# Ledger of designs, part 2: VH-VL binders against q8mxu4

Target 1, 107 residues: q8mxu4
Amino acid sequence: MCDRDDCASIASRCTGETIICAFVESITPPKIRDKTGTYELKCPFAEGFTMEIGDLFLFHFVFDGSSEKCTRLTPIPKMLAMVYEKLLKDLRKAKKEGKMIISPTAN

## First folded at step 9 (VH-VL)

Design k05
Fold by OpenDDE, look of step 9:
Structure k05 (fold): chain C 107 residues (1-107), chain A 123 residues (1-123), chain B 107 residues (1-107)
Amino acid sequence: as target 1 above (107 residues)
Amino acid sequence: QVQLQESGPGLVKPSETLSLTCAVSGGSISSGYAWSWVRQPPGEGLEWIGFIYHSGSTNYNPSLQGRVTISRDNSKNTLYLQMNSLRAEDTAVYYCARDSGWYDFYSGYFDYWGEGTLVTVSS
Amino acid sequence: DIQMTQSPSSLSASVGDSVTITCQASQDIDNYLNWYQQKPGKAPELLIYYASNLETGVPSRFSGSGSGTDFTFTISSLEAEDAATYYCQQYDNLPLTFGQGTKVEIE
């Protein structure tokens, strides 16, 4: 239940860390969008980071059980969007089948 | 909120070309969203026809065998569907819809639909 | 193409009943499945996206579950206004495909 790694499911995340590949939907308020839906970030984008609507990023989130923190932004070429979507899908499948370990909780 | 309204000839003869328009209001057709056409023969299910991305790139259902062209006019905020070589089997209600697809990445769910326009193919 | 098979094709139930519709995909589509309601003479309306996410404004008596190949749509307590045909739709791969529909009639 708390192990999904996408925009539609990130709000239900409890603990641990996750990576979401998503587009920037808006800057103010900060919103991201992927194939699953839209998510409004609880924190603004990091200072000094330049981004535009439509840019693609890997968003690294850490959950401590009370709040979420975006710890890292990695820009991704837009043409690789489908590749990363597939990779994340495969990762989810592997986790579901018990072939991968769940990410550890943040300390 | 976004509103869509289809319009067309209503009746088309076999082998002729169908031209439909979809007027979009309450939102820009040039936004990051994709826009799709879907049709439904009377008493039957839904068939996806194709979509146009933010960039203007298109994708069509292979079942239509290259008979379809989807385009748009940003200045008119209007979506278009052209279908060649119409057959009786193309008789259907044709819908335009906003696709959740964002910036050419994907096609997803259809959150806004037009009321649809009936196209009857008959001699 | 990915084939979507709904079951049953039609059903009749009374107000207050719980109704369940199933949708099976010919291959694993992860959670990339939507559910639509279509009333007679009207356009389809999105109810659920990405398998289990309720669209804004949709009553909570509607729900969706499942992943992979098997999905379920549930109306917890049927109302008279729920008489309609319901469709599942996958967007894991192109072309987008719909189930054949399930007609729900109210007794």
Scores: ipSAE 0.765, ipTM 0.925, lowest interface PAE 0.7, mean pLDDT 93
Fold by OpenDDE, look of step 11:
Structure k05 (fold): chain C 107 residues (1-107), chain A 123 residues (1-123), chain B 107 residues (1-107)
Amino acid sequence: as target 1 above (107 residues)
Amino acid sequence: QVQLQESGPGLVKPSETLSLTCAVSGGSISSGYAWSWVRQPPGEGLEWIGFIYHSGSTNYNPSLQGRVTISRDNSKNTLYLQMNSLRAEDTAVYYCARDSGWYDFYSGYFDYWGEGTLVTVSS
Amino acid sequence: DIQMTQSPSSLSASVGDSVTITCQASQDIDNYLNWYQQKPGKAPELLIYYASNLETGVPSRFSGSGSGTDFTFTISSLEAEDAATYYCQQYDNLPLTFGQGTKVEIE
C-alpha cells in the first residue's frame, strides 16, 4: 500500500484505504485540493451532504485499483488545515520509519 | 487559460519606491489561488518575494520583509507589488505567477507565469 | 531557510543523450519539490511538481524522482529545444526557495 495521502498521489495509489485532508475546490465537477495539488474525484459527493467550496474535510478513500470511493467525510475547521497537514506528514514519517503500529482494521 | 502580464517603470532611482502591476486574465484572482511575485537578477537565479491568497492574506520572504507590500484589486483582477527603499541589488526581472496554494495555509508550485518586467535601479 | 543545492551548475550534452540534474535540500522536504525550465529571455515554466508529477502538456522525456533531501531531474533523450536553465524549488516551508539553477547546453 502506498504511503501517500494527498491529492497529488491519489491517482497513483494502490488498492487500500487512506485519509486525505483537503479543501473542496469545486462541487461540479467534484474537485479537492491540498498542499500537493488538485484532484478531480471520480465519484461525486454524497447526495444530501452540505458542503461549500473552501470547506475543509478529512476524506476517507478506499481504492479498488481503478478508482477511489469516498466512504466518510469529516468536516474540519479551516483554521486547523496546517495542523492536520503537519499531523499527516508526521504520521507518514513515523510509518516510513517503522514507528507506527498498523491498526488491525487498516488496509 | 490564465495569463499574467507585468508592467512597471523600467527604471527606478535608489531609495525610491517600486510599483509593479500584474494584470490577470483568464481567471479570477479571487477564485481560490495564491498569487506570487518572483524576481531574477540578470544572469542569476530566482528569488521568491511573496504571495497573496485569494482571501487577501499575504506572506513575504523575510529577506525582503518590511520593504514589500503585495496587494490586489479584485474589481480590476490585478495584482500589485510595492517595494520601498530600492537598492542596486534590487535590479531584476520581476515575475508574477499563479501559485497552486489555496486558502491561506498552502503554497506550492507556480503553474502560470507572466513574461516578466525588467526593473533597473540606477541613479 | 531551506537551502536548495543543484548539481551540476552547468552541463553540455548532445541530442539524444540522457541528462540528469540533482537537487539537495538542507532538510527533509518530503516530496514538496518542483522543477522549472527557463529558456533565455523567457519566464520559467513548470515541468514537474511534487517531486515526480509531470505537468500537463510536458513531454514524457522529462521526469523527476526522489524524496526527503535528495532529488533527481532527468531528460531521457535530450532535444535541441531543451537548451535552458533548470531550477528546483521547495515548498515544504516558507520562504519558498529555489536552487541556483543548472544550465543545459546542446553540443
Scores: ipSAE 0.473, ipTM 0.879, lowest interface PAE 1.4, mean pLDDT 90
Fold by OpenDDE, fold request of step 14:
Structure k05 (fold): chain C 107 residues (1-107), chain A 123 residues (1-123), chain B 107 residues (1-107)
Amino acid sequence: as target 1 above (107 residues)
Amino acid sequence: QVQLQESGPGLVKPSETLSLTCAVSGGSISSGYAWSWVRQPPGEGLEWIGFIYHSGSTNYNPSLQGRVTISRDNSKNTLYLQMNSLRAEDTAVYYCARDSGWYDFYSGYFDYWGEGTLVTVSS
Amino acid sequence: DIQMTQSPSSLSASVGDSVTITCQASQDIDNYLNWYQQKPGKAPELLIYYASNLETGVPSRFSGSGSGTDFTFTISSLEAEDAATYYCQQYDNLPLTFGQGTKVEIE
């Protein structure tokens, strides 16, 4: 499983799945950004999906060691951005402390 | 390469308003990142004042008690800092810096700094 | 506010020595910690970001480590030009806060 769940770390190829809270920096090319920087997605956003620059999402990524697949996109209200950042931070801490079970790989 | 250059009055009287400018070159202030002001009293540490995001959203250090306003002019690619009710303790070198800010809620690291401008508050 | 406490406040070392500076946060800030170098009469310069990432153009003798509340900044082999004051800075939460600084003098 990926050690980190941020844009800077997602570029380092890993296996498993992770959730990243990030906003859309650009549509073409597709880029997302968080506290750690920008990541250009390997595939464009889903066709027909309505999205604007600045929109905040939880991105569920599945990794096979060579590329990522975004399996789910969850819109996040901007007013709750800090809350979700804190939740992910706490999750990372729990995983480091061995309090979390490794999640199975998604699709 | 991004470059920042502060300018100000140098000397301000107590209770007056400070106005500083930061000319930015090598990058657009309306595209990406945040732009922060940081000050440093002589011989002391660094204090973050606030930032303006490329979208125009601002955040300020609560320690400044609402005395600060950060603004910008995109056409001039220039940042502004206004601070009201100046006190002797506001004497410091004032820096503007590019901030690797994430969204309009957070700031990051300061990778480019101006050379700073000294502001002395004295009657 | 998140308080950043550096140690020591000052140190003196010889060229070639290994120098270590610590920074402690009043709460868990994950890896959202930067290190700056400031020489007299100059603006600070970024050396390390995200706790352990070396800024481009910065010599490899500089390094950072740590996560959570305890962080370390290391100069593996001190050079004369490294005489400066070093600051840590957290960006986990607003307002941004700096350590009080560590003055490094060369013997």
Scores: ipSAE 0.353, ipTM 0.850, lowest interface PAE 1.6, mean pLDDT 90
Fold by ESMFold2, fold request of step 14:
Structure k05 (fold): chain C 107 residues (1-107), chain A 123 residues (1-123), chain B 107 residues (1-107)
Amino acid sequence: as target 1 above (107 residues)
Amino acid sequence: QVQLQESGPGLVKPSETLSLTCAVSGGSISSGYAWSWVRQPPGEGLEWIGFIYHSGSTNYNPSLQGRVTISRDNSKNTLYLQMNSLRAEDTAVYYCARDSGWYDFYSGYFDYWGEGTLVTVSS
Amino acid sequence: DIQMTQSPSSLSASVGDSVTITCQASQDIDNYLNWYQQKPGKAPELLIYYASNLETGVPSRFSGSGSGTDFTFTISSLEAEDAATYYCQQYDNLPLTFGQGTKVEIE
């Protein structure tokens, strides 16, 4: 099942699939940034995209123990950054309160 | 390391306009970060004044009632603060700081600060 | 505006003591809370961002915790150089706002 993280929470992830909405902070070394901080990838960015510092993407990650792979990038309009942040907040709040929520698609 | 240094007049009269500069070295003010101004009256706490984002978009503390303009000159790597209609309560140490904001989003924490410059507003 | 209520306003403690400072927000700010140290005559210095993330180069005796409205800052073993005023600051919404500070003195 595909989860959702931010730059702070992905640092402790060791298994599963997840998606992060973040800005490119650096290409070499590969770093992404959101409101929670900076995350330096332990893998290359997924191939097949022209990317620049300041671009906003959904980053799809797969973890297998200590192995991290960035498998997909989905470019998104910057105005949607707040929407994805709010959806993650709502998902976490619902889990804490025992509620079920409907998550939107990644794009 | 990024370094910031404020400079300004020191002593200013009420009703006049304050003009401060913040010289940035060791990094570029156009590099994606936001830049904030913060002030601290002598012996008191901290008050956020406003920021300027990478694009030049600004936001100001409403408590300053529209008296503030933040601007920059990328070619001089310098930030500016202008505050109109000075009052005695504007006496403070004024700091510039690098803001965690990134490409017009996520302003919030200040990881590099200038040394501050004292501005005294007195008749 | 989000009011940040910090306590105590001052404290005295001995070298080696564990020191705790609290910060309460007037509304839920998730984890968007920072801690700064300010020594006399100097600018503030960022210690903690996003409630619990230690800024690079900050000694590990400093820590932060909490979420929502209630936050705690701890110095696990006070050192003489830690005599300073400590501020919390929220960044959930504009305007960015600070607590009024806690002055920590060495006995």
Scores: ipSAE 0.683, ipTM 0.884, lowest interface PAE 1.2, mean pLDDT 90
Fold by ESMFold2, look of step 11:
Structure k05 (fold): chain C 107 residues (1-107), chain A 123 residues (1-123), chain B 107 residues (1-107)
Amino acid sequence: as target 1 above (107 residues)
Amino acid sequence: QVQLQESGPGLVKPSETLSLTCAVSGGSISSGYAWSWVRQPPGEGLEWIGFIYHSGSTNYNPSLQGRVTISRDNSKNTLYLQMNSLRAEDTAVYYCARDSGWYDFYSGYFDYWGEGTLVTVSS
Amino acid sequence: DIQMTQSPSSLSASVGDSVTITCQASQDIDNYLNWYQQKPGKAPELLIYYASNLETGVPSRFSGSGSGTDFTFTISSLEAEDAATYYCQQYDNLPLTFGQGTKVEIE
């Protein structure tokens, strides 16, 4: 099952698959940001995509030990940024309260 | 190394309109960030006034009852605060700050602050 | 509006002491809480964002923890230069709101 992270939590991830909804902050070096902070990508942006500062994506990562891979980028409309933030906030709250968790879909 | 500097009148009368300027250097106000105003009455705590987003969209603390307008002039790299119908309780140090908001979303923390300017409202 | 309540209102401690300040939110704010230091005559300075992340250049003796409604700020070994007022501030919902402050004095 694919996890969900934010810019703050992904910095400590070592294994597994995860998704972040974040804005492009910088291209060189590649940085993303969300409500929790910023994160400098350790992997290159996907080939053949044009990214601009301020674009919103779902970033799909795979971590294999110490190596991070940016496997997919899915552009999403900026107006959905708060919907994704609210969804992930609700999932974090449900986890803390011991409720069953339904993962957001990647696409 | 973004720097912010507030300026404006030190003394104003009740019922008048306050106009403050925030000059920004070391970075562009037309970047993706939001920009906030915060005030602090002497010897008291901090109150958020409002912000202006990258697009020019604004949001204000409802505690200020519609008396506030935040604007900017990108060509001068300058932020503005106007507050009408001034009262004695508006006496405070006024700060401008860079807000963590990015491309019109996610306002919330202030990583660069101006030095502040004291405004005294007295008859 | 989300009310933020700090405890204590003031404290005095000696250089080298461990100091703890608490901040309680009137509702669940996830981790959307920041800590600022304000030295006399100066603007506030961001120390910690997103409950526990140190801002760049902030000494490691400062730390933050907590989630939901209860948050803790700790100075592990007080220095003379840490005499200041400390504020928590939530950014879960607008309007952005601050705690009333905690004055830390060196004795």
Scores: ipSAE 0.726, ipTM 0.893, lowest interface PAE 1.1, mean pLDDT 89

Design k05
Fold by ESMFold2, fold request of step 14:
Structure k05 (fold): chain C 107 residues (1-107), chain A 123 residues (1-123), chain B 107 residues (1-107)
Amino acid sequence: as target 1 above (107 residues)
Amino acid sequence: QVQLQESGPGLVKPSETLSLTCAVSGGSISSGYAWSWVRQPPGEGLEWIGFIYHSGSTNYNPSLQGRVTISRDNSKNTLYLQMNSLRAEDTAVYYCARDSGWYDFYSGYFDYWGEGTLVTVSS
Amino acid sequence: DIQMTQSPSSLSASVGDSVTITCQASQDIDNYLNWYQQKPGKAPELLIYYASNLETGVPSRFSGSGSGTDFTFTISSLEAEDAATYYCQQYDNLPLTFGQGTKVEIE
């Protein structure tokens, strides 16, 4: 049900649910960072969430057409950053092998 | 805007030790970024030397055979490169660069570069 | 070490031409590939990271594509100021390695 993205791929998402493993780069404006680059959140962080620059989270996003919502933040030990990077690489390898004739969504 | 400026001796002799500095301004070297050194022999391509992460952890190109030490002084906002046992093949322009690494992970691309400093190794 | 091989070694083209440079990795590097421009007497400048992401402030005539082992860099309408040497560089694994460069000349 829930997909996986990185900072580079989330910028073109408009529907569905996805998870990004990323570090906090900036609080104001809210930005996250991973191996693929930086993404500025289109929604503010909710009140009651405490984040520091350099913290690692799983960010759960829901996209309702043009609306971006960050619905959950799950703290992740920093030592696991490479594990989540490998998991995304493996998912993408499987997706490439399963997508033969579908055109990219680039223009 | 982050700015980087290398400095060093220019001319050195074989077997001596190279000491370079990289002065950083417009940003802090103790930020989350990593910092890399890259060299380029005149008229040739680029070779990554190594980096230092936010925590001070380092990694080096094994092709340099353990001759390299990268360090920093956060109070001076300055990076250092030391390379011992210099050889003629170490003649190059030496660059420092901000590395995309973030909080000890994900080193890989270099978005700000110094102007470079030429080091010539000759007897 | 991951070897990066660029083609061609040099090329000459007229203002307004479309030019293409290729870069091959000795193993699958996913999309962890960057492109740099280096003008004579200057430091390299990052143009593209993560195979296809244009760095901030880089003109839109520059583009990158590819994944795995085969990558392409394109200048869609060459300008006089684009005379430079272009390098690909992988960051899938250490040591970070560069292609040998492609010299682009105008005229």
Scores: ipSAE 0.635, ipTM 0.868, lowest interface PAE 1.5, mean pLDDT 89
Fold by OpenDDE, fold request of step 14:
Structure k05 (fold): chain C 107 residues (1-107), chain A 123 residues (1-123), chain B 107 residues (1-107)
Amino acid sequence: as target 1 above (107 residues)
Amino acid sequence: QVQLQESGPGLVKPSETLSLTCAVSGGSISSGYAWSWVRQPPGEGLEWIGFIYHSGSTNYNPSLQGRVTISRDNSKNTLYLQMNSLRAEDTAVYYCARDSGWYDFYSGYFDYWGEGTLVTVSS
Amino acid sequence: DIQMTQSPSSLSASVGDSVTITCQASQDIDNYLNWYQQKPGKAPELLIYYASNLETGVPSRFSGSGSGTDFTFTISSLEAEDAATYYCQQYDNLPLTFGQGTKVEIE
């Protein structure tokens, strides 16, 4: 499991599964980026995904050992990027204050 | 490796307009990063001026009272800083830097800096 | 604007010493804090990003910690070449703001 749902956390050897909100920095090699930095995927984006550089997505990652697999790609409209950031900030604060409930995901 | 190099007039008179350039090499300014200008008065700290994202969107420090314009020329891989109505307190070393950013409305860390160019405002 | 307050403003230490610098934000900035080193007559150089991530190529004697409002930068074993001014910088909200700097001198 990742301590946080961000690129920096993935880079720090996440296990299990997590959801990362990031934009596509590069297709080849596959890279995603958020406010915490850039993460280069160890495998190409799943076949069938349609994306362009700059697109914002929720990436669902499943980790098997040191390898990650993107199992779901959810597009996020760019206009909602700030809203999502604010939401994450509030959630992080709540977590720090011990006000969080059990997450429906393994994040 | 990304390299940045600032250039400017060195000396500017009060009330005149400052024009600086930042030549970028080793990477395209249109390839998914932001680019910031930062200044530092002699013996003082750092002040963020503003940035331009690879999309062309800009954001400026409100402390500069709308005196700043940041632009770019993709064909020349060059950034520009224009500052109007210069005053003595604008004397500083001006840096351009690559900004990691997060989309157009977010900035990040500055991982590459130019050497800086000194701008002195004096009569 | 978010105010960043560093402590101390200056310090003197010997080679081999551990040096600690603190940075306090006027509001919760999560982990969106960077640390820079600036040697005399040179441009700042990124050492730590996102509170605790070591920039590539930076010696491991440099480290960062903290979250929210209180952050710490540490040089575990000071070297002569570490004589410089160090700055923290927040990127949680615009405008970006820096601490006033901490000048580290070698005895």
Scores: ipSAE 0.573, ipTM 0.893, lowest interface PAE 0.9, mean pLDDT 90
Fold by ESMFold2, look of step 9:
Structure k05 (fold): chain C 107 residues (1-107), chain A 123 residues (1-123), chain B 107 residues (1-107)
Amino acid sequence: as target 1 above (107 residues)
Amino acid sequence: QVQLQESGPGLVKPSETLSLTCAVSGGSISSGYAWSWVRQPPGEGLEWIGFIYHSGSTNYNPSLQGRVTISRDNSKNTLYLQMNSLRAEDTAVYYCARDSGWYDFYSGYFDYWGEGTLVTVSS
Amino acid sequence: DIQMTQSPSSLSASVGDSVTITCQASQDIDNYLNWYQQKPGKAPELLIYYASNLETGVPSRFSGSGSGTDFTFTISSLEAEDAATYYCQQYDNLPLTFGQGTKVEIE
């Protein structure tokens, strides 16, 4: 199972697969942001997509021994930004209360 | 590197309208960020006034009961605050700040602040 | 409106002491909590965002923790230049609201 992160939590990830819903903040250097903060990507962008500052994507990451790989980007309509923020907030609350087990998927 | 500088009248009378400007340098106000105004009565705490988003959409603290208008002029890289029907309770240092809001979402923290300008409302 | 209550209102401590300030929200605000330092006659300065993330250039003796309704801010070894008023501020929901401040004095 693929995990879910935000710009704040991705900074400490070292293994597994995860997805972040975030806006493009800058292209050079490549930076993304959400409500939790800003994150500078350490991986090359996937070839063959067009990105603009202010676009919203789901970023799929795979971490292999602290190396970060951006494996897939899925464009999301900007009007859904708060829907995804609400989902992440609910997941964080459920994790704190022990209602769900949220962890990196199989390495 | 981003710098903000407020300016406006230091003394205004009750019932009059306050007009403040915030000159921004080292960055563009037409970027994706939101921009906030915050005030602080002398010797007291901080109160958020409102912000303007990238699109020009605004949000205001309802405690100010519709007296506030925030606007901008992108060609001058300048933010504006107008506050009508001034009262003695509006005496404060007024700050402009860069808001973490991005492309009309997620406003919330202020990473660059102006130096502030004191406005005294007194008859 | 979300009320933010800081404790204590003021404190005095010696250089080298650890000091802790608490901030309580009137409802669950997830981790959407910031800390600012304000020195006399100066604008506030962001120290910590999203409860625990240190802003760039902020000394590592400053830290934040907590989630939900209860948050703490700690200076691990107080220095003379840390004499200031400290504010917490929530950004879970509008209007954005600040705590009343905690004045820290050096003995």
Scores: ipSAE 0.717, ipTM 0.887, lowest interface PAE 1.1, mean pLDDT 89

